# VH-VL binders against Putative carboxymethylenebutenolidase: the designs that were tried, part 15

Target 1, 246 residues: Putative carboxymethylenebutenolidase, of Synechocystis sp. (p73163)
Amino acid sequence: MTVDIKTTLVTIPNQNLQIAGYLAEPVAVGQYPVVIVIQEIFGVNSHIRDVTERVAKEGYVAIAPAIYQRQAPGFEEGYTPEGIEAGRKLKDQTSSAEILSDLEATIAYAQTLPNVKPEEVGLIGFCFGGWIVYLGASLPTVKATASFYGAGIPHWAPGTAEPPITYTDKIQGTLYAFFGLEDTSIPMADTEQIEQALTKYQVNHKIFRYPGADHGFFCDQRASYNAEAAADAWQKVKQLFQTELK
Below, E stands for the ipSAE of ESMFold2; O stands for the ipSAE of OpenDDE; V2 stands for 0.75 times the mean of E and O plus 0.25 times the DockQ between their complexes.

## First folded at step 18 (VH-VL; framework fv_reozalimab_arm2)

Design v6 (from t2 with heavy chain D102E; at its last look DockQ between E and O 0.86; V2 from the best seeds 0.78)
Fold by OpenDDE, look of step 18:
Structure v6 (fold): chain C 246 residues (1-246), chain A 123 residues (1-123), chain B 110 residues (1-110)
Amino acid sequence: as target 1 above (246 residues)
Amino acid sequence: QVQLVQSGAEVKKPGSSVKVSCKASGGTFSNYYINWVRQAPGQGLEWMGGIIPIFGTANYAQKFQGRVTITADKSTSTAYMELSSLRSEDTAVYYCARDKTEFWSGYSGMDVWGQGTTVTVSS
Amino acid sequence: QSVLTQPPSASGTPGQRVTISCSGSSSNIGSDTVNWYQQLPGTAPKLLIYDNNQRPSGVPDRFSGSKSGTSASLAISGLQSEDEADYYCAAWDDSLSGYVFGGGIKLTVL
């Protein structure tokens, strides 16, 4: 069952930076767990806003920060070749430190909201955001993480930083990772390496691998959409957040 | 090795439309930028647009906006280019060409080309 | 006409070194990598250089590319008769959101 929600644009303070955010929250008075929704390379676009609202409708406060605020304020693109090029270039201009800082700032901001349970923080992210939330799962405030087709988690980071897998031992919460088996940007070996790391450090986790699903299978606004895999993954996300945050 | 095979020559009347196909074989299709480039007789190369099949949304050169449609079918590894409202100046060889690297590595140029499709527009 | 500018023609004798220029702007050559194509008469273009100075497999090392600022150059050393062809430079243009080509240069081997 879903709840009525309202949406607002907010400004998330991070030192001298003002990060634009899309906030969705239940209308009913109460206190709710908070979920940070992290974008792909395309900014806080219609898909990310939709997911943010979907999360809120499940009885959460959901907020999507503009992680490209430093590089390109107001950046939003569709799933076009030019959008891909623009978003990819911006991704390469980010840093792990700045991304983590922005996540922390977003969490801190959310924790000040009167309708938020400050100790119940979850993350969900897609593509580049899937990579980001894996990294963010190492933050001590995070209790639940849903990472969708995060590429490069074992071996990539912008600049000279270590890849997110390096911080697996810091993860305190539960992590679900979702992969499409047709996704050539994420070899099976990468998913296995992630699973091994999570197991090695005794992180509560589940890895979901969907046959026939490609990169971006959760996004219903591009050709790689896989309705069956997306539907299943969403149920798993709801279960994760219900178990860990409520 | 990767090959692109295009559909056969077309003869069209002004005002009509033409749809050219480009089938990929011997390699990955969905994650590569598929370009369409044409060349009029005795003229240079002209980029028309392209598509990354996994995303399914194409982009176009401004010159052809509203008149060209580029699509892709991942199940058959085939890209299509449809050009409408044909004019005599659209007479050219049309090429499909795949970028060298997958889309997450950037656009590094076109290393695999189709054999070309001659489209002749005449009354 | 063409976003990238090339001389219309060049020539050289066998064994000679020839250089083909390509001039662009900050939105293409200035911000993205340059690729070069060779087109023999009656054939589809062939990628000759990518990422400014990289050669695909099968391309002889007598072909080399360079880029500086908003300009690029293709050098052919030890010119051979089979090098007679049209040569095009290309790059992604950020402002146009697509690839752009030079006008092409016809290289004649005398």
Scores: ipSAE 0.850, ipTM 0.922, lowest interface PAE 0.6, mean pLDDT 96
Fold by ESMFold2, look of step 18:
Structure v6 (fold): chain C 246 residues (1-246), chain A 123 residues (1-123), chain B 110 residues (1-110)
Amino acid sequence: as target 1 above (246 residues)
Amino acid sequence: QVQLVQSGAEVKKPGSSVKVSCKASGGTFSNYYINWVRQAPGQGLEWMGGIIPIFGTANYAQKFQGRVTITADKSTSTAYMELSSLRSEDTAVYYCARDKTEFWSGYSGMDVWGQGTTVTVSS
Amino acid sequence: QSVLTQPPSASGTPGQRVTISCSGSSSNIGSDTVNWYQQLPGTAPKLLIYDNNQRPSGVPDRFSGSKSGTSASLAISGLQSEDEADYYCAAWDDSLSGYVFGGGIKLTVL
């Protein structure tokens, strides 16, 4: 059931950094699990804010940290070719260690809030965020992870870091991964490698592959939106969080 | 191996519009930057704009703002460039060209080119 | 006035090494990778060099690229008569938010 929410701009401290965050939470007093919502290459833009609000409406405290806070404070872009290139350059300047540190800081911040259940942490992320939340699933406090069309999970990391697939043995929670079969950024073989790694290390998981869906199929603000795949994936996300974040 | 096939030559009057198509076959289209580049007789290459079909939003060189519309149809793997208010200076060969890498990897140069479409504007 | 500057022409004899220059600014060559195109008479341009110094499959290794600061060069060693063509440099420009080309250089093989 959907609930009334309020939204707030917050600051998430992490040592020398103050990370901008978009917080959405139920208005009703209670104890809600926390879900961290991770941006694409475009910053915490209108799409990511909409997803953060949708998660909160399902009875969660949802928070979207600005992954690019170190590189470009306030960065937010739409889907023009120049915005895509700007965001792509920032992605290449990130660090896996700093991303994990910023996720830990976001979890710690959220857990100081009076209406957050202790130790009830979920992740959801899209494109670059799908990559990030796969990596973040390795954090022991994470109970549920929804990774959407994360390119390069088996093969790519910024700098000299290992790709997120190499962290699979550390995943203790449940992970759902969502892929479009038309997404050439993520060949079938990559999705099979991910599934094999999750199986090998006995991670509770499901892989959802959507015929006719391309990269970004969940975003209703661009041409790749696939309403049928997005609706099914959303139902699977709700099931995941309901089951694992109690 | 991806190929780009463009629509045929056009002869147009000043003040009219032309719409050039660029159909991709044998390869991937939607995640690539699809560019439009023109070349007037005896002149150099001039970038006009481009689109990444999966996003559906185009950008344009400032010189052509207000006269060029670039679109894509993912279902037919076709990009379009429409140039309006034609002048004699718009007489050129118009190329579509796909960037070498998917947008995830950056814009690295155009490795697949259409055969070109000659547009002649005569009064 | 093209955004990237190339000399208008160059010439060489078979077997010679020729270098072709391209000058830009911090918003293009200084911040983004350089790509080079060969255009033979009556044909579409062909990518010779991408990412400053990488050759696509099928481009002979006698073509090489480099960049330093805001300038780039294309070198052609062992010049052959079929190398007679127009050559263009290009790069993405952050300020103009698009690709920019040099004016092109006509290479004549004597």
Scores: ipSAE 0.657, ipTM 0.863, lowest interface PAE 1.9, mean pLDDT 93
ESMFold2 (binder alone), look of step 18: mean pLDDT 93; pTM 0.950

## First folded at step 19 (VH-VL; framework fv_reozalimab_arm2)

Design w1 (from t2 with heavy chain F103I; at its last look DockQ between E and O 0.87; V2 from the best seeds 0.00; counts 0 for: pae E 2.6 > 2)
Fold by OpenDDE, look of step 19:
Structure w1 (fold): chain C 246 residues (1-246), chain A 123 residues (1-123), chain B 110 residues (1-110)
Amino acid sequence: as target 1 above (246 residues)
Amino acid sequence: QVQLVQSGAEVKKPGSSVKVSCKASGGTFSNYYINWVRQAPGQGLEWMGGIIPIFGTANYAQKFQGRVTITADKSTSTAYMELSSLRSEDTAVYYCARDKTDIWSGYSGMDVWGQGTTVTVSS
Amino acid sequence: QSVLTQPPSASGTPGQRVTISCSGSSSNIGSDTVNWYQQLPGTAPKLLIYDNNQRPSGVPDRFSGSKSGTSASLAISGLQSEDEADYYCAAWDDSLSGYVFGGGIKLTVL
């Protein structure tokens, strides 16, 4: 039930900043919901591009903005010690305000595309991107959010900003969060705190916890890949986006 | 308490290969950088390379590039170092060592060491 | 030969303060934290200092580390006979994408 897609490199304007983006779209003429795909710490790499294309093949306009545009234009790394070091350092140089600004700019750009339903905006993010989309879920334009193993949502933010969980009361859309139970970077307590916050503020949500899955279980390009968990999570994502955006 | 236990001493001929194992217990394995460091008799410490088990990717010192292979098995919490084309100069004690902090916090130094594996290369 | 430079030897008498130096470059000590290792004869190295100046549990406060620019220093106050060992500085090197060690210094307690 997938559709043919095309891919294009785009430039997303954000004031004086030109954010590089990877855009995937159905080839068929139509009006499609848009999904913003947010990277890990490794830039818009092959995995993120693959996910962007997978989203598009499900009948969405999918766009992955370069979150590290300010710090390192063209940044792309693999899952290596070098890549982790570089990506981690760049992560620490970001700010919540700039990230939100970039998300808003990306959404605004997507809303100008002729084949996009401007009122149907979703987010999906992985690792650092999972953190980002939880934060981004607070934006009024966002209807659906899929957060994959977003670490530090309850207690971390770059600089002096508040962590994303403090924005939970602003979330208007539906949020799915996906966690691996073997993920030592995200304690069970953190997932529970997230669930409690979402419940407290009456956000429509589902929390999926996968036994035997580790951090990054959705990425088929590294050792932590868990095919069963990834497949299930993908079905849940499709259901989320189908329900909330179509 | 986190411990690293290495395989036993090896005696090898020049040109052969050696594979040393390092099993972790008492703590997390996949989220930490595992190093391999060797020390020739009477010489200093020499970093050979390392691996992040959760990713399965390794990096190596240039000196050993193409001759060393570092792998990890998360299911058994075991890291491996294989050195090929052995020569007499490879005679040394080989250590595995885990970084103090997980990979998301940076490379902070090695706080847990294996007991070392003596590899002797002689004709 | 070692990427980080240490003097080959140092000595002191019990009770003295000794300082061991470690010099590097902008790609290692200049950009990353320094750690120090103590190696007693016939034993595996032991982490003595991490993050430039932090002591792991069990390390006496007689040991202290500092970093400035591309140089680091290990200070041992109240030198004791048990401190006789080899000491190595180390840091992650961004250009080499791996850890680098100093050549090591043999500390003798007279």
Scores: ipSAE 0.802, ipTM 0.902, lowest interface PAE 0.6, mean pLDDT 96
Fold by ESMFold2, look of step 19:
Structure w1 (fold): chain C 246 residues (1-246), chain A 123 residues (1-123), chain B 110 residues (1-110)
Amino acid sequence: as target 1 above (246 residues)
Amino acid sequence: QVQLVQSGAEVKKPGSSVKVSCKASGGTFSNYYINWVRQAPGQGLEWMGGIIPIFGTANYAQKFQGRVTITADKSTSTAYMELSSLRSEDTAVYYCARDKTDIWSGYSGMDVWGQGTTVTVSS
Amino acid sequence: QSVLTQPPSASGTPGQRVTISCSGSSSNIGSDTVNWYQQLPGTAPKLLIYDNNQRPSGVPDRFSGSKSGTSASLAISGLQSEDEADYYCAAWDDSLSGYVFGGGIKLTVL
């Protein structure tokens, strides 16, 4: 079912900025939809590279842009307490407008690739990336979005920006959101508020809530990994992309 | 709301190890930074290290690197600090303390403290 | 001993305003927030101030904090006899990758 892939390090231009990117793509000749993979607070680390490869193995061109390119080029951290604090500081220094601009630049870059189907764009992201892809779903070219345990979607944004929930009326694609019921960073009320907003604006959506799963349940490199929830969520991601991205 | 309850006092011989427990109740534990701080008799507070239980990762003050191990058990909401190769200057009260803010907000100070565990090292 | 420097003692009389200082560096107070702890004799420390100048619930408004550059201050107005305690400043230090404390200051109410 999976396909052979190749990986490359690329540079994604956005005006004067050169955004580092991790590209994974099928080896076989063809036209594939693109999926943009969005980092947690830790940069494009080994986990995000692994997810990028997993997406490509399902028959997509997958690309992970360095969200922190403006703040800290080359930033990559593991899951130590000091790495968490460093990544958290960078998250607080981001700009929603710049994140959207960099997502648009990543989409534009991917669409110049000869093996990418035009205008077949999916997003997947984790933690801070779950927050980012919810925001990015507001871009009209995005057809499918998988948002994993995105904290702060209803009530947080860097600086004085509006939180991503206020962009829900602009979402034209299908959005799946994935939450762990043990995740205290994302109270049940927040997940309900997200669901209510998606319903209010008639966004095609599904919300998946996993008993026994905590924040970061999809990452098999840390203690919060939940194999059953991760496997189910992955099946739902495959279904989403197969349905919406052709 | 949240309360941290530590294990009881210990009397230890030089060269042995001690393992102090810190059980959380009435609040969140797993996505917070859980710290260990000690205080020798008549001395100030000294940070030893901490852990974020959902990652299962700890860090340590350089002074204790190699002698201290900090762990957590999410299923019982309990953190542990084990100090090895004990010597008389390790005689102190050992506190666990939870940082006020979760991983989204950063580290801004320890608002919940355990009652302290007295460890006496004597021959 | 400590990365953060505090005077070893201070004193005041009831009703007086007392200021307790804390001096650090660009890797701690200069780049991260300061928090303050009160420790009454025989008890665990209690958070008095976080994020430089914020009071947790239950801390009287006569306690206030401030920070300028690499230095911080705790002010206690309307000094009371129960304020006699040890006071510690603390901050995260980026270069040491952990919390650092001041040496503590013993406040005596005369």
Scores: ipSAE 0.519, ipTM 0.806, lowest interface PAE 2.6, mean pLDDT 92
ESMFold2 (binder alone), look of step 19: mean pLDDT 91; pTM 0.942

Design w2 (from t2 with heavy chain W104Y; at its last read DockQ between E and O 0.92; V2 from the best seeds 0.88)
Fold by OpenDDE, fold request of step 22:
Structure w2 (fold): chain C 246 residues (1-246), chain A 123 residues (1-123), chain B 110 residues (1-110)
Amino acid sequence: as target 1 above (246 residues)
Amino acid sequence: QVQLVQSGAEVKKPGSSVKVSCKASGGTFSNYYINWVRQAPGQGLEWMGGIIPIFGTANYAQKFQGRVTITADKSTSTAYMELSSLRSEDTAVYYCARDKTDFYSGYSGMDVWGQGTTVTVSS
Amino acid sequence: QSVLTQPPSASGTPGQRVTISCSGSSSNIGSDTVNWYQQLPGTAPKLLIYDNNQRPSGVPDRFSGSKSGTSASLAISGLQSEDEADYYCAAWDDSLSGYVFGGGIKLTVL
C-alpha cells in the first residue's frame, strides 16, 4: 500500500552549483531506497513533481533535480509549443558530462539523508529524462533504471559526446525501457537497437512496447496520455524497484 | 509525399465564426508543429498560431488571442482553425503548414503547405 | 508592421545575382534560425531555405541563405525569369512565443 509522504524543496550541492530539487519522502522514519526522478524538457514541472510524489508513496525517497539549473534556474514549462521550444533549446545546451555530474551529486545528496538506504539507488526519467537515465544507468551506484520514451538514446547526445547506448556495457543494474508504438519520434529500429545493445552486454533488462501509445503516454497532463499503457508501465516500474531496491 | 488538404472556401458575415480544416496524408502528423498562416489580399504572410497534435495545446499570436482556436485530431490527422467574431479585415487566404522537423528536433520552418482556404467576410 | 523587416521590392536581370535582406532582433533572428519562403503568383508559399542556409530537396543551389547577428540574407545567383515571386523571411520569436514573418519582398526579373 501507499504511505504518507511529505515534500520539500532542497538544494543539491554540486561543486559551485546549487541544484534545486524537489524531494518527496515517507513521513514515517525508516530506511528507504532512493529514486532519482528526471524531468522532461519542461523542467521539474507539475507532472514531474507528481511522479516524484507517486514514487515516494510507494515507500521510497524520491528526488527530482533541476537538470536545467545551469542553463535556466527555476525553469518550468507546460506542454505548449512555446514550452517545447524553450525546453528543447535548453536541452541542446546541456552536456552529458554535466548531466552525469548532476546525477552523481543528486545521488550523493540523497545518500546523506537520514531516512535513505544509501546503497539502493534507482532512476526514472521521461523523454529527455528517459535519455538521461539510460546514460545514468552506467553509474556504478545505480541498481535500477526506468527509462520512459527516451528519444535519441542510440544516436544523439549534446555537443560532441557519444550517445548513451555507447555506455551500455557499463550498466550494472536492471533497466526497463518503455516505448509507445505510435511514437514516431522513436522509431522501432531505435528500440530494437537499444534492446540489442542491452542483450549484447548482458544487461538485465525488459523492453515494453505499448501498442496505441504515443510519445509521452505516461503523462496525464497532455493529449498523448494513455491511461492503460501508463497504468501497466507504472506496475512494471513498481515491480522493478521492488525487486532491485527492496 | 506528405500533403495537406484544406477545406473549401467560406463566405461569412461579420460577427460570425469560421472553422477551417487541414487534413494530412502521406506522412506523420502528430509530432509535428502544424501552423496556421493567413494572407490578406495583396498583403504578406501572417502567422496566427499552431499546435502539436500529440500535446494538444496550441499557441497563438497575440493579435488573435481569445478569438482563434486551433485544435487537432490525431485519429484523422486533421487540424482545425476556428476564428470567431469575424471582421472584414479577416478576409484572407488561410493556410495550414507543417514544420519540416518534429517537435523534438526543433521548429525548422514550414515545408509542407495546404492549398489555402479563402475566407471572405462581408455584410 | 511585420516583426521582421524586408525591403518591399527588388529587381534584377537574368543571370544577375540578387540579394534580399531580412532584419530582426535578438528575440528572433538573433536567437533562432531563419527560414525563407518563395511564393509564386497565385500559389501557396514554398520553403526555400531553412536553418539559415539549408536547401530543401528540389531547391536549386542558385538559392543560398546566410545569417549574421540579427540579420539574414537570401541570395539568388543566375537569376531566372521563373524566380519572379514574393520572398518572405521567417523565424521563431522567443518573446512572442511564435513564428514571425517579414513583410515580404516582390522580386521582379527585368
Scores: ipSAE 0.914, ipTM 0.948, lowest interface PAE 0.5, mean pLDDT 97
Fold by ESMFold2, fold request of step 22:
Structure w2 (fold): chain C 246 residues (1-246), chain A 123 residues (1-123), chain B 110 residues (1-110)
Amino acid sequence: as target 1 above (246 residues)
Amino acid sequence: QVQLVQSGAEVKKPGSSVKVSCKASGGTFSNYYINWVRQAPGQGLEWMGGIIPIFGTANYAQKFQGRVTITADKSTSTAYMELSSLRSEDTAVYYCARDKTDFYSGYSGMDVWGQGTTVTVSS
Amino acid sequence: QSVLTQPPSASGTPGQRVTISCSGSSSNIGSDTVNWYQQLPGTAPKLLIYDNNQRPSGVPDRFSGSKSGTSASLAISGLQSEDEADYYCAAWDDSLSGYVFGGGIKLTVL
């Protein structure tokens, strides 16, 4: 049940900021829930555009905002060591308040589109984006969140901000978190802290832990790709969005 | 605790190639920048390139681009450096070294070094 | 022709303080953290300082690092005979997309 899609480069206004975005949507006229797709540390690169298109092919309006718009407009990198360091530096320059504001602006922009079903918002994000969508799940309009291998959710935020785990009490939607058991950037204890927080605040959730999978297991463009884990995780994402965004 | 063990010394003829291995044990490997650094007799340290195994793409100092290939095998926790078209100036000790912090925290310097592999290019 | 510049040698007597300089550019020391290595003869380098001024576990506190603009310094207080070694500064260089080293400095303890 894959549908035909079209893609567009868009501009998402947020006060004085013009955020670049990659929009993918079904060609057929309709009313589709919106899913915001959040980059890793590499900008909206070919992997993130692929995920945005895959989400749209499942019957959603999918949009990937440039998280680094304030720091480096047009930033896009692959997976070389220099690209990794450049992206990592930009991650450390971000602000949780600005990220949340840009997510709100992205949601508002998407809800003005003619084919978007109002108030049905999902998030999906990877690595840094997994961290971001956990934080973004605190926004009251978000119904479904798929957080992939988000490092530092219990312990890290840019600057002196509180880490995303401290926002868990504000999460009203359903959250699925996906981790690889070989991912040493995210110790088992961190995933247990996340699970405990979600349970404590009675958030509808599932935690998926994949034996043999490392950080970045969903990306088929680099060595960490784990086809079995990626396929299972994608099925869980589709079920989450089908259940929560209808 | 983390240890890098390199393959043994090699004597090579000009025009040939050498492949040096670097096996990690007692610690994590795949999300760290694994570097190759060489040192010719009586000379300083020279960075050649590196790889982060979970990404699988290496980068190289411009001087070595086209002659060096750096790879990693995550299943055996082993990195490799292959240098081709050897010449007498390539006689050196070749080190592998792991960066102190993982890729997500930055490149902070190399805290774990292999013992070094002597490559002699003669004749 | 190292990218980072260090003097070729330095000396001191036991108990003295010695400083070792390292000069770079805006694309390396100016934009990225400095790390320092100690190398004893016939051995692999040992990380002495990372992130400009941090010591790895087991490095004595008489070693200290600092950075100002595009220059860095390693200071050794209370000099000891075992400090006789080669010392290298290094940093990531954004323009060259890789690590760069100084030429090394031979420290002699008299």
Scores: ipSAE 0.820, ipTM 0.914, lowest interface PAE 1.0, mean pLDDT 94
ESMFold2, look of step 19: ipSAE 0.774; ipTM 0.898
ESMFold2 (binder alone), look of step 19: mean pLDDT 92; pTM 0.943
OpenDDE, look of step 19: ipSAE 0.819; ipTM 0.907
ESMFold2, look of step 20: ipSAE 0.760; ipTM 0.895
ESMFold2 (binder alone), look of step 20: mean pLDDT 91; pTM 0.943
OpenDDE, look of step 20: ipSAE 0.843; ipTM 0.916
ESMFold2, fold request of step 22: ipSAE 0.812, 0.815; ipTM 0.909, 0.914
ESMFold2 (binder alone), fold request of step 22: mean pLDDT 92, 92, 92; pTM 0.947, 0.947, 0.948
OpenDDE, fold request of step 22: ipSAE 0.907, 0.907; ipTM 0.945, 0.945
ESMFold2, last read: ipSAE 0.788, 0.809, 0.804; ipTM 0.902, 0.913, 0.910
ESMFold2 (binder alone), last read: mean pLDDT 92, 92, 92; pTM 0.947, 0.948, 0.946
OpenDDE, last read: ipSAE 0.913, 0.912, 0.908; ipTM 0.948, 0.947, 0.945

